# VH-VL binders against Sushi domain-containing protein 2 (SUSD2), part 12

Target 1, 195 residues: Sushi domain-containing protein 2 (SUSD2), of Homo sapiens (Human) (q9ugt4r445to639)
Amino acid sequence: RLASAFGDPHFVTFDGTNFTFNGRGEYVLLEAALTDLRVQARAQPGTMSNGTETRGTGLTAVAVQEGNSDVVEVRLANRTGGLEVLLNQEVLSFTEQSWMDLKGMFLSVAAGDRVSIMLASGAGLEVSVQGPFLSVSVLLPEKFLTHTHGLLGTLNNDPTDDFTLHSGRVLPPGTSPQELFLFGANWTVHNASSL
Short names: E, the ipSAE of ESMFold2; O, the ipSAE of OpenDDE; V2, 0.75 times the mean of E and O plus 0.25 times the DockQ between their complexes.

## First folded at step 7 (VH-VL; framework fv_miptenalimab)

Design c02 (from a07 with heavy chain S107R; at its last look DockQ between E and O 0.86; V2 from the best seeds 0.00; counts 0 for: pae E 2.9 > 2)
Fold by ESMFold2, look of step 7:
Structure c02 (fold): chain C 195 residues (1-195), chain A 124 residues (1-124), chain B 107 residues (1-107)
Amino acid sequence: as target 1 above (195 residues)
Amino acid sequence: QVTLVESGGGVVQPGRSLRLSCAFSGFSLSTSGVGVGWIRQAPGKGLEWVAHIYWDDDKRYNPALKSRFTISRDNSKNTLYLQMNSLRAEDTAVYFCARDRGYYDSRGWAFDIWGQGTTVTVSS
Amino acid sequence: DIQMTQSPSFLSASVGDRVSITCKASQGISSYVAWYQQKPGKAPKLLIYAASTLQSGVPDRFSGSGSGTDFTLTISSLQPEDFATYYCQQLNSYPLTFGQGTKLEIK
């Protein structure tokens, strides 16, 4: 099942709910206890072509770990555009090969602007450059049904509970822009849980 | 009812400092997505954005003023401050504080509630 | 910085007239524009946000249009209370710049 985040930032949950959340900081996109899968993203203001900072935000980095796997971060590269991949906080080089078999995952890079990650569970991430921001797609196998939380929603074939807070409280359909922002902010990554 | 009331204006010599205050009620800056800011207007001139502070303490400044002006807040007093240092004649203006509708939805961005302003005069 | 250029700077009109004020951004700002009315000695008042959305409590003779770089505030039938100075503001990127203003006076 596919969920995505792109633009300023626009989210499509696993069950098809669309929303925007113009946050600043680090957020939980996905947590799944089934495999101890964690996906986090950083949202920041963008930079216009003339160097001015936008008021709107978008994703600039994403990090993933499953169980005791390596921790991979994909982020926008400074000064030159494109993507930079970090393995356990150390920058990786793809000058000699475009793929790596890591602990618990397989990593592939295309043309410096697209990164694919396949986890041992069968979960996959695809990260690409979109203007001043990242575009992120997450693919989950069927076994994750009923096991997901975070900004990408609960995967249970019911989009009406996709706005579920940490507490388990569900925001109703037709949620106001103010309540959607609080939903997004509710999934803030705290220092101890940061990847 | 949402209100903002500025104070702390006055006449000062060039090179001196002033601290402006904005007491607000009917909303809280601790609410996620909310912002408040300062806008000034020199006599007979247009509006100029000065500085802004958001619920998460993110601060933004007019680049021309950043070296001399500091925005801050005290949420326990529902008060916004503007510390103005090394004042110049060009800083003479009415200073308004205003609520930003905030980050809720970019389609709703605007300064929707304004105070009546406090006057700062920098005169030798 | 994004410059917002209003036109005209001064506008003379009669009660009942239809008037338009334009605002041009130095680069694309989508629809992140607000319009304000300011009367002498008073604080500005929000009229329009998101280029075309009318603020609650604002009379429906006010309307806004445009996207990208060119924006227009229109008053369909001027009333005595509409003689004021009008400002546009872009909210796309920092600093959050205002236009220079348009003073609407009686003819």
Scores: ipSAE 0.329, ipTM 0.697, lowest interface PAE 2.9, mean pLDDT 84
Fold by OpenDDE, look of step 7:
Structure c02 (fold): chain C 195 residues (1-195), chain A 124 residues (1-124), chain B 107 residues (1-107)
Amino acid sequence: as target 1 above (195 residues)
Amino acid sequence: QVTLVESGGGVVQPGRSLRLSCAFSGFSLSTSGVGVGWIRQAPGKGLEWVAHIYWDDDKRYNPALKSRFTISRDNSKNTLYLQMNSLRAEDTAVYFCARDRGYYDSRGWAFDIWGQGTTVTVSS
Amino acid sequence: DIQMTQSPSFLSASVGDRVSITCKASQGISSYVAWYQQKPGKAPKLLIYAASTLQSGVPDRFSGSGSGTDFTLTISSLQPEDFATYYCQQLNSYPLTFGQGTKLEIK
């Protein structure tokens, strides 16, 4: 099942719910206790081609870890440039090869603007540059059904519970933009939990 | 009901400093997603954005004014401030504070509630 | 900086007229445009946001359109209280910028 985040940023949950959340900071896209999968993203203002700063935010970095796997972060090298890939906080070089076997994951880079990450669980991430921001797609196997939470929602074929707070409280579909912002803010990553 | 009331305007000589205040009610700047800003209008001229402050204390400035103007807030007083230093004749204007209707939704950005404005006159 | 070129600067019209004010952005700004009305000695009043969404309480004779670089505010049938100065604003990028204004006067 596919979920995605892109643009300013616009989210499409695993169950097909659409919403926009223009937060600033780091947020939980996905957590799954099943495999201790964690996907976090950083949202920041963008930089336009003329150097001006956008008022809206977009994803500028995404980090992923599953269990005791390596931590991979994909970020914009420059807000108007390509991608950087970090392994456990160290910048990787892809001058020698475009793929890498890591602990608990496989990493590949294409054309300098697309990164694919395949996790041991079968979960996958696709990160690409789109305008001044990143587009992030998360693919989950069926075994993750009912086992996800975060901004990308609960994978259970029920879109009505996609706005589930960290507390477990579910906001109704069609919640107001203000409440939706609070929903997003509720999934802020605290410093101690930042990948 | 949301209201904003500016104060602190007056007549000052060039080179002097002045601090404007904006008391607001009906909302809190500590609420996530909230933003407020200063907009000024010289006599007989158009609107010019001065500065903006968000709930997380993030600040944005008009580049032309950043070196002399500072936006700040006191959440306990529900008050917005604009410290203006090294004032020039061209700073003469009515200064408005206004609420951003919703940083919550990128499509909703606009100043929906304005104060009445306070007049600043810089003259020798 | 993104410049908002507003046209015309001055407009004379009569009650009942249909009038349009345009605003051109120096670069693409999606639909992050607001329109304001200002009367002498008063603060601006929000009319339209998101280029085409009518602010609550604003008469539906006001409408906005456009996306990208070209935006238009339209008053379908001018009322006496509509004679004022109008401003467009882009809220896409910092610094936030306004059009130079359009003064709508009675003919």
Scores: ipSAE 0.667, ipTM 0.864, lowest interface PAE 0.6, mean pLDDT 94
ESMFold2 (binder alone), look of step 7: mean pLDDT 90; pTM 0.936

Design c03 (from a07 with heavy chain H52L, light chain L96Y; at its last look DockQ between E and O 0.69; V2 from the best seeds 0.00; counts 0 for: pae E 3.9 > 2)
Fold by OpenDDE, look of step 7:
Structure c03 (fold): chain C 195 residues (1-195), chain A 124 residues (1-124), chain B 107 residues (1-107)
Amino acid sequence: as target 1 above (195 residues)
Amino acid sequence: QVTLVESGGGVVQPGRSLRLSCAFSGFSLSTSGVGVGWIRQAPGKGLEWVALIYWDDDKRYNPALKSRFTISRDNSKNTLYLQMNSLRAEDTAVYFCARDRGYYDSSGWAFDIWGQGTTVTVSS
Amino acid sequence: DIQMTQSPSFLSASVGDRVSITCKASQGISSYVAWYQQKPGKAPKLLIYAASTLQSGVPDRFSGSGSGTDFTLTISSLQPEDFATYYCQQLNSYPYTFGQGTKLEIK
């Protein structure tokens, strides 16, 4: 099942719910206790072609870890494009090869602006540059059903519970934009939990 | 009920400084998403955005004014400030404080509540 | 900076008329546009945000449309209290910028 986040940023949950959340900071896209999978993203303001800063935010970095795997971060090298890949906080070089076997994951870089990460669980991430921000897609196998939470929702074929707070409280599908902002903010990553 | 009340305006000579205040009620600048800003209007002219401060202390300025103007807040007093230094004749205007429909979420960006303004006149 | 070119600067109309004010952005700003009404000696009043969303309490004779670079404020049937100056604003990028204003006068 596929979920995605892109643009300013727009989210499509695993169960197909659409919403926009323009937070600034680091947020939990996905957590799954099943494999201790964690996907976090950083949202920052963009830059217009004329150099002015936008009020709207977009994803500028994505970090992923599953269990005791390596931590991989994919981030924009700058506000104008390009990707950097970090392995356990160190920048990786892809001058010699475009793929790497890591602890608990496989990493590949294509066309200089797309990174694919395959996890041992079968989960996958694709991070690509789209305009001034990152586009993130997360693909989960069926075994993750009912085992996910975060901004990308609960994978259970029920879109009515996709706005589940960290506390477990579920907001209704008709939740206002203001409440959705608070929903997004509720999934802020605190410093101690930042990948 | 949300209200904003500006004060501190007056007549001042060029080169002098002036600090404006905006007392607001009905909301808190510590609430996530909230922003409060200054917009000015010279006599017979249009609106010019001056500065904005968000709940997380993020400050934004009109580049033309950034070197001379400073926006700040006192959450304990629910008060917004605008420190204006090296005032010029062209700074003569009514200065409004206004609440930014307080979310980073793009669905509601606008200044939805305004004060009545305070007048600043810079003249020799 | 993003320029908001508002037109016309002056508009003369009668009660009951349908009027439109346009605002053109110097570059794409999505739908991050607000419209304000200002009467002499008063603070601006928010009418429309997000290009087309009517602010609570504003009569539904006011409407907004547009996205990208071209935006329009429409008053379907002018009322006596609608004669005022109107401003568009972009909130896409810093610094926020306003249109020059449109003074709507009684014919």
Scores: ipSAE 0.625, ipTM 0.862, lowest interface PAE 0.6, mean pLDDT 93
Fold by ESMFold2, look of step 7:
Structure c03 (fold): chain C 195 residues (1-195), chain A 124 residues (1-124), chain B 107 residues (1-107)
Amino acid sequence: as target 1 above (195 residues)
Amino acid sequence: QVTLVESGGGVVQPGRSLRLSCAFSGFSLSTSGVGVGWIRQAPGKGLEWVALIYWDDDKRYNPALKSRFTISRDNSKNTLYLQMNSLRAEDTAVYFCARDRGYYDSSGWAFDIWGQGTTVTVSS
Amino acid sequence: DIQMTQSPSFLSASVGDRVSITCKASQGISSYVAWYQQKPGKAPKLLIYAASTLQSGVPDRFSGSGSGTDFTLTISSLQPEDFATYYCQQLNSYPYTFGQGTKLEIK
């Protein structure tokens, strides 16, 4: 099942719900206790060609860990316009080969602007450059059914509960733009849980 | 009923400081996504954006004013402040307090509700 | 800073006329434009947001169009109460700059 986050930033949940959340900071895209899977993203304002900061935001980094796996971060490279991959906070080089077999995950890089991550659970991430920001897609195998939380929603074939807060409270159908922003902000990553 | 009421204007000498207040009702700056800020208008001139503060204490300033002006708030009193230091003659203006429609509606950003303004005159 | 240039700076028209005011941004700003009406001695009033969406309570003779760098406010049939100065504002990036204004006088 596929969920994605891209653009300014626009989210498509595992159950197909679309929403936009213009957040700033670090957010939980996905948590799944089944395999102790955690996916976090950083959203930042864009920069105009004259150096001024935009009001709108988009994703600039994504980090993933599953269980005791290595921690991988994929982020926009400051000077090259492509992607930079960090393994446990150290930059990886793909100049000699386009893939890495890591603890609990397998990485591959295509064309310098797309990174694929396959986790031991069978979960996968695709990260690519999209304009000034990142696009991220998450694919989950069937065993994650009913086990996900975060901005990408609850995977249970029922989109009406995709806006579930960290507390477990579900926002009702027809959620106002104000309440939707509250949902997004509710999934903020704090210092103690940051990858 | 959303209202904003500015106060604290007056006549001051160049180099002096002044603090403006904006008391608002009908909404709270504690509400996620809400912003409130200051826009000024010199006599016979157009509108100039001054500063803005959001619910999460994110603050933005006109770069020309950032070194001298500070925006702040007291949520318990529903009040926004503008501290203006080292005032100059060009700071003479009507200062409006206005509500930003907020982050939650990226398709509709605007200042939707304005106060009636308070006048600051900087002259010797 | 993104510069917002309004044209014309001054406009004189008769009741019943169709009038248009343009606003040009120095860089692309998508549709993040608001239009305001200000009468002498009063605070500005929001007319249009998101380039084309009419604010609640504003007469439907007002309309907005444009995207990118070029934006237009149109009054389809000018009324005597439309005497005012009109401002555009970009909300795409900080600082939130205004156009210099267009003063509309009724002949």
Scores: ipSAE 0.255, ipTM 0.701, lowest interface PAE 3.9, mean pLDDT 84
ESMFold2 (binder alone), look of step 7: mean pLDDT 91; pTM 0.944

## First folded at step 8 (VH-VL; framework fv_miptenalimab)

Design d01 (from c02 with heavy chain D105Y; at its last look DockQ between E and O 0.65; V2 from the best seeds 0.00; counts 0 for: pae E 4.0 > 2)
Fold by OpenDDE, look of step 8:
Structure d01 (fold): chain C 195 residues (1-195), chain A 124 residues (1-124), chain B 107 residues (1-107)
Amino acid sequence: as target 1 above (195 residues)
Amino acid sequence: QVTLVESGGGVVQPGRSLRLSCAFSGFSLSTSGVGVGWIRQAPGKGLEWVAHIYWDDDKRYNPALKSRFTISRDNSKNTLYLQMNSLRAEDTAVYFCARDRGYYYSRGWAFDIWGQGTTVTVSS
Amino acid sequence: DIQMTQSPSFLSASVGDRVSITCKASQGISSYVAWYQQKPGKAPKLLIYAASTLQSGVPDRFSGSGSGTDFTLTISSLQPEDFATYYCQQLNSYPLTFGQGTKLEIK
């Protein structure tokens, strides 16, 4: 099942719910206790082609870890440029090869603007440059059913529970814009758990 | 009910300083997503954005005014401030404080609540 | 800086008329546009945000449209209380900027 976040930023949950959340900070896109999978994203103001800073936010970095795997972060090299990939907080160079076997994952870079990450669980991520921001797609195998939470929702073929807070409280479909913003904010990454 | 009330305006000579205040109620500037800003309007002219401050203390300025104007807040007093230094005749205006919508659903950036403004007159 | 070119600067119309005010951005700003109404001696009042979303409490005779660079505020049937000055604003990037304003007067 596929979920995605793109633009400034627009989210499509695993169960097909659409919403926009323009918070500034680091947020939990996905957590799955099944494999201890964690996907986090950083949302920041963008930089337009003329060098001016946008007021709205977009994804500027995505970090992923599963269990005791390596930590991979994909971020914008600059807010108008290509991608930079970090392995355990060290910048990787892809001058010699475009792929890398890592602990618990496989990494590949295409044309400097797209990064694919295949996890040991079968989960997959694709991070790409889209305008001044990043787009991220997360693909999960069926075994993750009922085992996910975060901004990308609970994968269970029930869109009515996609707005589930960290506490487990479910906000109803048609939640007000203000409450929806609070939902997004509720999934802020705390410093202690930041990848 | 959300309200904003500006104060501190008056008549000052060029080169002097003035600090404006904006007392707000009905919301907190510590709430995630909230922002407040100053917008001014010279007599018979249009609107000009001055400065903005967010819940996380991030500040943005009109580049033409950044060197002379400083925006700040006191959350304990629910008050926004605008410190204006080296005032010039062209700074003569009604100064409004306004609240950002505080959430971004549907990219809904806007100043949805405004104070009635305080008048600043810079003259010899 | 992003310039918002608003037109016309002055508009005369009668009660019941359909009127439109346009705002053109100097570069693409998606839908980060707001429209305000201001009456003499009063603070601006938000009418439209996100280019086309009606602010709560605003009559539905007001509408906004556009994306990218061209935006329009429309009043479907002008009422006596609608005679005022209108401003567009871009909130896409800093510095935030307003249009020059449109004064809507009674014919």
Scores: ipSAE 0.092, ipTM 0.703, lowest interface PAE 2.3, mean pLDDT 91
Fold by ESMFold2, look of step 8:
Structure d01 (fold): chain C 195 residues (1-195), chain A 124 residues (1-124), chain B 107 residues (1-107)
Amino acid sequence: as target 1 above (195 residues)
Amino acid sequence: QVTLVESGGGVVQPGRSLRLSCAFSGFSLSTSGVGVGWIRQAPGKGLEWVAHIYWDDDKRYNPALKSRFTISRDNSKNTLYLQMNSLRAEDTAVYFCARDRGYYYSRGWAFDIWGQGTTVTVSS
Amino acid sequence: DIQMTQSPSFLSASVGDRVSITCKASQGISSYVAWYQQKPGKAPKLLIYAASTLQSGVPDRFSGSGSGTDFTLTISSLQPEDFATYYCQQLNSYPLTFGQGTKLEIK
């Protein structure tokens, strides 16, 4: 099952709900207790060519850990025009090979602008450059059914509960702008939970 | 009914300070996604954005004014403030308080509700 | 800073006329433009946001169009209450800048 985040961040949940959340900061895209899977993303304002900060935001980094796996972060590389991969906060080099077999995950890089991560559970991430920001796709095998939370929604074949808060409260099906803000802000990563 | 009411304007000599207030009715500054800001208009001139603040204390300033002006809020009083220091004749204007639709959940940004303004005159 | 240039600065028209006011941004700003109406001695009133979305309570004779750098406010059939000064504003990036205004006068 596929969920994605891209652009000024636009989200498509695992159950197909579309929304835009112009957040600033770090957010939980996905948590799944089944395998202790955590996926977090950083959204930042864009910068105009003259150095002026935009009001609009987009994703600039994504981090993942599953159980006791290594922690991998993929972020936009300054001036190199591609992606930079960090393993436990240390930059990795792909000059000698385009892949790595890491603790709990397999990592591959295509042309410096696409990174694929396969986790031991069978969950996968694909990160690519889209304009000034990242595009992130998350693919989950069937065993994650009923086990997901976060901005990418609850995977249970029912899009009406995709806006479930951290507390378990479900926002009403009509997604007013205020309710969408509540949902997005509710999934903010705090220092204690940061990858 | 949603309203914004400015106060604290007046006549002041150059080099002095003033604090403007903007009292809100019908909504809360702590309401998720709501921002508020200051826009000024010199006599016979156009509109100039001064500063704004979001519910999460994110503050943005016109760069020409940032060294002299400070925006702040008091959520218990439902009030926005603009502290203006080292005032100059060019700061003479009507100062409007306005609600910013700058929600993090959408990009329908605009100043959708305005106060009637308070006048600041900087002269000898 | 993104400069917003309005044209014309002054516009003289009669009741019933169709009028258009343009704004040009010095850099691309997608659709993050608002239009305001201001009458003498009053605060501005929001007409259009997101370049083309009509604010609640605004008559549908007002419309907005454009994307990127070129934006237009159109009044399809001018009414007596429409004689005012109109401002565009970009809300794409800081600082949030206004056009210099267009005064719409009775001919």
Scores: ipSAE 0.251, ipTM 0.694, lowest interface PAE 4.0, mean pLDDT 84
ESMFold2 (binder alone), look of step 8: mean pLDDT 90; pTM 0.939

Design d02 (from c02 with heavy chain S32A G35S; at its last look DockQ between E and O 0.76; V2 from the best seeds 0.00; counts 0 for: pae E 2.5 > 2)
Fold by OpenDDE, look of step 8:
Order: structure tokens, then sequence, then C-alpha cells
Structure d02 (fold): chain C 195 residues (1-195), chain A 124 residues (1-124), chain B 107 residues (1-107)
């Protein structure tokens, strides 16, 4: 099943719910206790071509870890418009090869603007440059059914519970923009848990 | 009902300071996503954005005014402030405080509730 | 900064007329445009946000259109209470900026 986040930023949950959340900071896109999978994203204001700061935010970094795997962060490269990949907080160079076998994951970079990550569980991520921000797609195998939470929702074929707070409280469909923002803010990554 | 009421305007000499207040009700500036701003209008002129403040105390300023103006808030008093220093004749204007309706929803950004404004006159 | 060039500065029309006010952004700003109406001695009143969404309580004779750089406020049939000054605003990026204004007067 596929979920995605893109633009400023728009989210499509695993169960097909669409919403926009213009938070600033780091947020939990996905957590799955099944494999201790964690996907986090950083949202920041954009920059116009003339150097002005946009009000809208977009994803500027995505980090992923599963269990005791390596931590991979993909972020927008400053001034180049491309991607930068970090392995356990160290910048990787792809001058020699475009793929790497890492601890618990396989990483590949294409054309400097797309990164694919395949996890040991079979979960996959694709991070790519889309305009001034990143787009991220998360693909989960069926075994993750009912085992996910975060901004990308609970994978259970029930879109009515996609706005589930960290506490487990479910916000109803048709939630107001104010409440949706609170929902998004509820999934803020605390400093201690930041990848 | 959401309301905004400005106060603190008056006549001051150039170089002096003045602090404007905006009492708001019907919402809290501490609520995530909420933001408010100051907009001014010189006599017979158009609207000029002055500053903006978010629930998390993040602030944005008109670059032309940033060095002299400071936006702040007191959540316990439900009050927005604009500290204006080194006032100049060109700062003469009606100053409005206004709420952004967007709640950080890019589809909703706009100032939907305005105060009546308070007049600041800088004259020697 | 993003400049919002509003046109015309002055517009004379009669009750019942269809009128349009345009605003051109100096660069692409998606649909992050609002339109305001202001009467003498009063605060601005929000009419349109997101370029084309009518603010609650505003008569449907007001409409907004456009995206990118060109935006238009249209009043389909002018009413006596519509004679006022109108402003466009971009909310795409800081600093937030307004158009110069359009004063709509009775012909």
Amino acid sequence: as target 1 above (195 residues)
Amino acid sequence: QVTLVESGGGVVQPGRSLRLSCAFSGFSLSTAGVSVGWIRQAPGKGLEWVAHIYWDDDKRYNPALKSRFTISRDNSKNTLYLQMNSLRAEDTAVYFCARDRGYYDSRGWAFDIWGQGTTVTVSS
Amino acid sequence: DIQMTQSPSFLSASVGDRVSITCKASQGISSYVAWYQQKPGKAPKLLIYAASTLQSGVPDRFSGSGSGTDFTLTISSLQPEDFATYYCQQLNSYPLTFGQGTKLEIK
C-alpha cells in the first residue's frame, strides 16, 4: 500500500485520505511497532527565486530507520537543488557508485534527484525533488496492516480513522482546518526521538 | 465572537517611541496555527503590512521597519503589541491589527477579522 | 519583494454594471491572493481568499479568479454599497504586500 507527502505539503494516507498540513518542524510520518519502522520528515518554509521566504512549508528532509538498521536521511541540498544523503549523520558520496548495501537497507540514487530505500521488512521509500521541496512515497507490504500510525495514517482500509492522534483518539472525517493543524502538530518529533 | 480592539495611538514627536496594543477575544494566540499581524495605512494611502506573529512566537517583519518596530504578545492578557521606536513622520498612519483566518492552511490565508484601528501621528 | 500591480487605480461605473479589477504579481504566487473592500474611515473587509474563494457573508456578486501572476476581482452587478476602495494582497511570501488600491466611484 502506498502513502505519500508532497508539495506544501499535501498528504495522502495509506487508506487514501487527502489533507494539507503546513507545519514547521519535524514530524512523524510513519511509525510501525511491528518492525520498529520510523519515518520522519522535516518541514520548512521555502525560498522564492528572488530570495524571499514563502509562508507555506514543504518537506526538506526525510529520515528513516527500521529496528537497529542504519539511519538514512535524505535532504534538499542547499544551493544545488539536488539531494543530499546522510548515513548515520554523515554525508554520503555517490561519485563511485549509485547504490549501497547498508545495515538493514538498500539505498540507490538516481540522477541526483531521486533516492530509493528498500528496508529489510520489505517496506520501501522513494524521496525525490519536486519543485522547491521533497516528495516522499512510502510503500508497505500487507503485513503492516493495522500496524501503522502517524501523519500517513493507520493502514487498515478504513479512512475514517486516518486522523488518529498519538494518544489514540480519532478525529472524525471533515475535521476543520484548525483541528487538522492540531492533528499535524500532535505528531511533532521530540528532540530525543529525532533521527 | 472574534474581536480585535487597537489602542495606544496618539500624537508624538519624531524620534520618540510608542507602543500600540491590540486586545483580542474569541480566540487564543497560543492555539497552534493561530497568527495575527499589524497593517498600517497612511492618510489617503494604501495598505502596508507591518509585522506578523504566530502562536509559537515566530515573527515576521516588513524589512523597512524591522530595525525600529517589534511585535510581541501577552497570552495571559490576550493582547498583541507593537513597539515603535525612533518614530518618523512617514510612520503617521492608522494602525490595524488583524487575524489571519488560515490556521496555517495555505488555502485560507487572509486577514478576516480587523480592529477599528488606532491613529498614530508623528509631528514636530 | 513581490510587487502587486493593481489596475485601474480609479474606476467609474454605474449601478448594475459589471466591473473587473486586476492585480499582477511580479512573480508566480500560486493562488495565495486575497481581496479586500474598504470604505472611508473603516477597516478593510475580506472579500475573497485563495484567489477565488468567497468569504462567508460576502454577496455572491463578488468573485475572484486567477493563478500564478494574474488575478481578477469581478463584481457582476454593482450595488450602491459596493462603491469603495478595493485592495489585492499576496500572501505567498514575506514580506506580505498589497496592491495600490482601486477606488470605485459612481459615474
Scores: ipSAE 0.684, ipTM 0.871, lowest interface PAE 0.6, mean pLDDT 94
Fold by ESMFold2, look of step 8:
Structure d02 (fold): chain C 195 residues (1-195), chain A 124 residues (1-124), chain B 107 residues (1-107)
Amino acid sequence: as target 1 above (195 residues)
Amino acid sequence: QVTLVESGGGVVQPGRSLRLSCAFSGFSLSTAGVSVGWIRQAPGKGLEWVAHIYWDDDKRYNPALKSRFTISRDNSKNTLYLQMNSLRAEDTAVYFCARDRGYYDSRGWAFDIWGQGTTVTVSS
Amino acid sequence: DIQMTQSPSFLSASVGDRVSITCKASQGISSYVAWYQQKPGKAPKLLIYAASTLQSGVPDRFSGSGSGTDFTLTISSLQPEDFATYYCQQLNSYPLTFGQGTKLEIK
C-alpha cells in the first residue's frame, strides 16, 4: 500500500485520504509497532530566489529507522539543489558508488535527486526533489494492515479513521481546516523521540 | 466571541519609545496554528504590515522596521505587544492588531479579525 | 519584496454598477491573496481570502478570481454601503505586502 507527502505539503494516506498540513517543525509520518518502524519528516518555509521566505512550508528532510537498524536521514542539499543522505547523522558520499547495504536497510541513489530505501520488513521509501522541497513515498507490505499511525493515517482499508490523534480520538471525514491543523500538530515530534 | 483591544497609543517626541498592547479574548494566543500581528496605516495612506508572531513564539518582521520594532506576547495575559524604539515622524499611524485566519484554514491565510486601532503620533 | 499593484487607484461608479478592481503581483504568489474593505475611521474588513473564497458574512455580490500574478475583485451590483477603499494583500512570502488601495466613490 502506498502513501505520500509532497508539495505544500500535501498528504495522501495509505487508505487514500487527501489533506494539506502547512506545519513547521518535525512530524511523525508513520509509526508501526509491528517492526518498530519510525518515519519522521521536517517541514520548513521555502525561500524564493531573492532570499525572501515563503509563508508556505514543505518537507526538507525525512528520517527513518526500523527496529535496531541504522538511522538514515535524507535532506535537501544546501548548495547543490540535490539530496544529501546521512547515516547516523554522518553525511554519506556516493561519488564512487550509487548504493549501500546498511544495517537493516538497502539504500540506492539515482542522479543525486532520488533516494530509495528498502527495509528488512519489506517496507520501502522513495525520496525525491520536488521544486524547493522533498517528495516522499512510503510503500508498506500487507502485514502492516492495522499496525500504522501518524500523518499517513491508519492502514485498515477505512479512510474514515485516518485522522486519528495520538490519544486515539478520531476526527471524522469532512473535518474543518481548523481540526485538520490540530491533527497535524498532534503528531509533532518531541525532543526525546527525534531521529 | 473573539475581540481584540489595542492600547498604548499617544503623542510621543521623536527618538522616544512606546509599547503598544493588544488584549485578546475569545481565543488563546497559545493555540497551535495561531498567528497574530500588527498592521499600521499612516494618515491618508495605505496599509503596511509591521510584524507577526506565531503560537510557538516564532516571529517575522517588515525588514524596514525590524531594527527598531519588537513583537512579543504574554500568554498568561493573552496579550500581544509591539515595542517601538527610536520613533520617527514616519511612524505616525493608526496601529491595528489582527488575527490571521490561517489557524482555521492553513490554505487560506488572511487577517480575519481586527482591533479598532490605536493612534501613535510622533511629533516634536 | 513582492509588490502588489492595484488598478485603478480611484474609481467612480453609481449604485447598481458592476465594478472590478485588479491587483498584480510582481511575481507568482499562487492563490495567497486576500481582499479587504475599509471605510473611513474603521479597521479593514476581510472580504475574500485564497483569491476567490468569500469570508463568512460578506454579501455574495462580492467575488474574487485569479491565480499566479493577476487577481480581480468584482462587485456585481454596487450598494450604497460599498463605497470604500479596497486593498489586496499577498500572503505568499514575507514581508506580507498590501496593494496601494483603490478608492471607490459615488459618481
Scores: ipSAE 0.384, ipTM 0.730, lowest interface PAE 2.5, mean pLDDT 85
ESMFold2 (binder alone), look of step 8: mean pLDDT 90; pTM 0.939

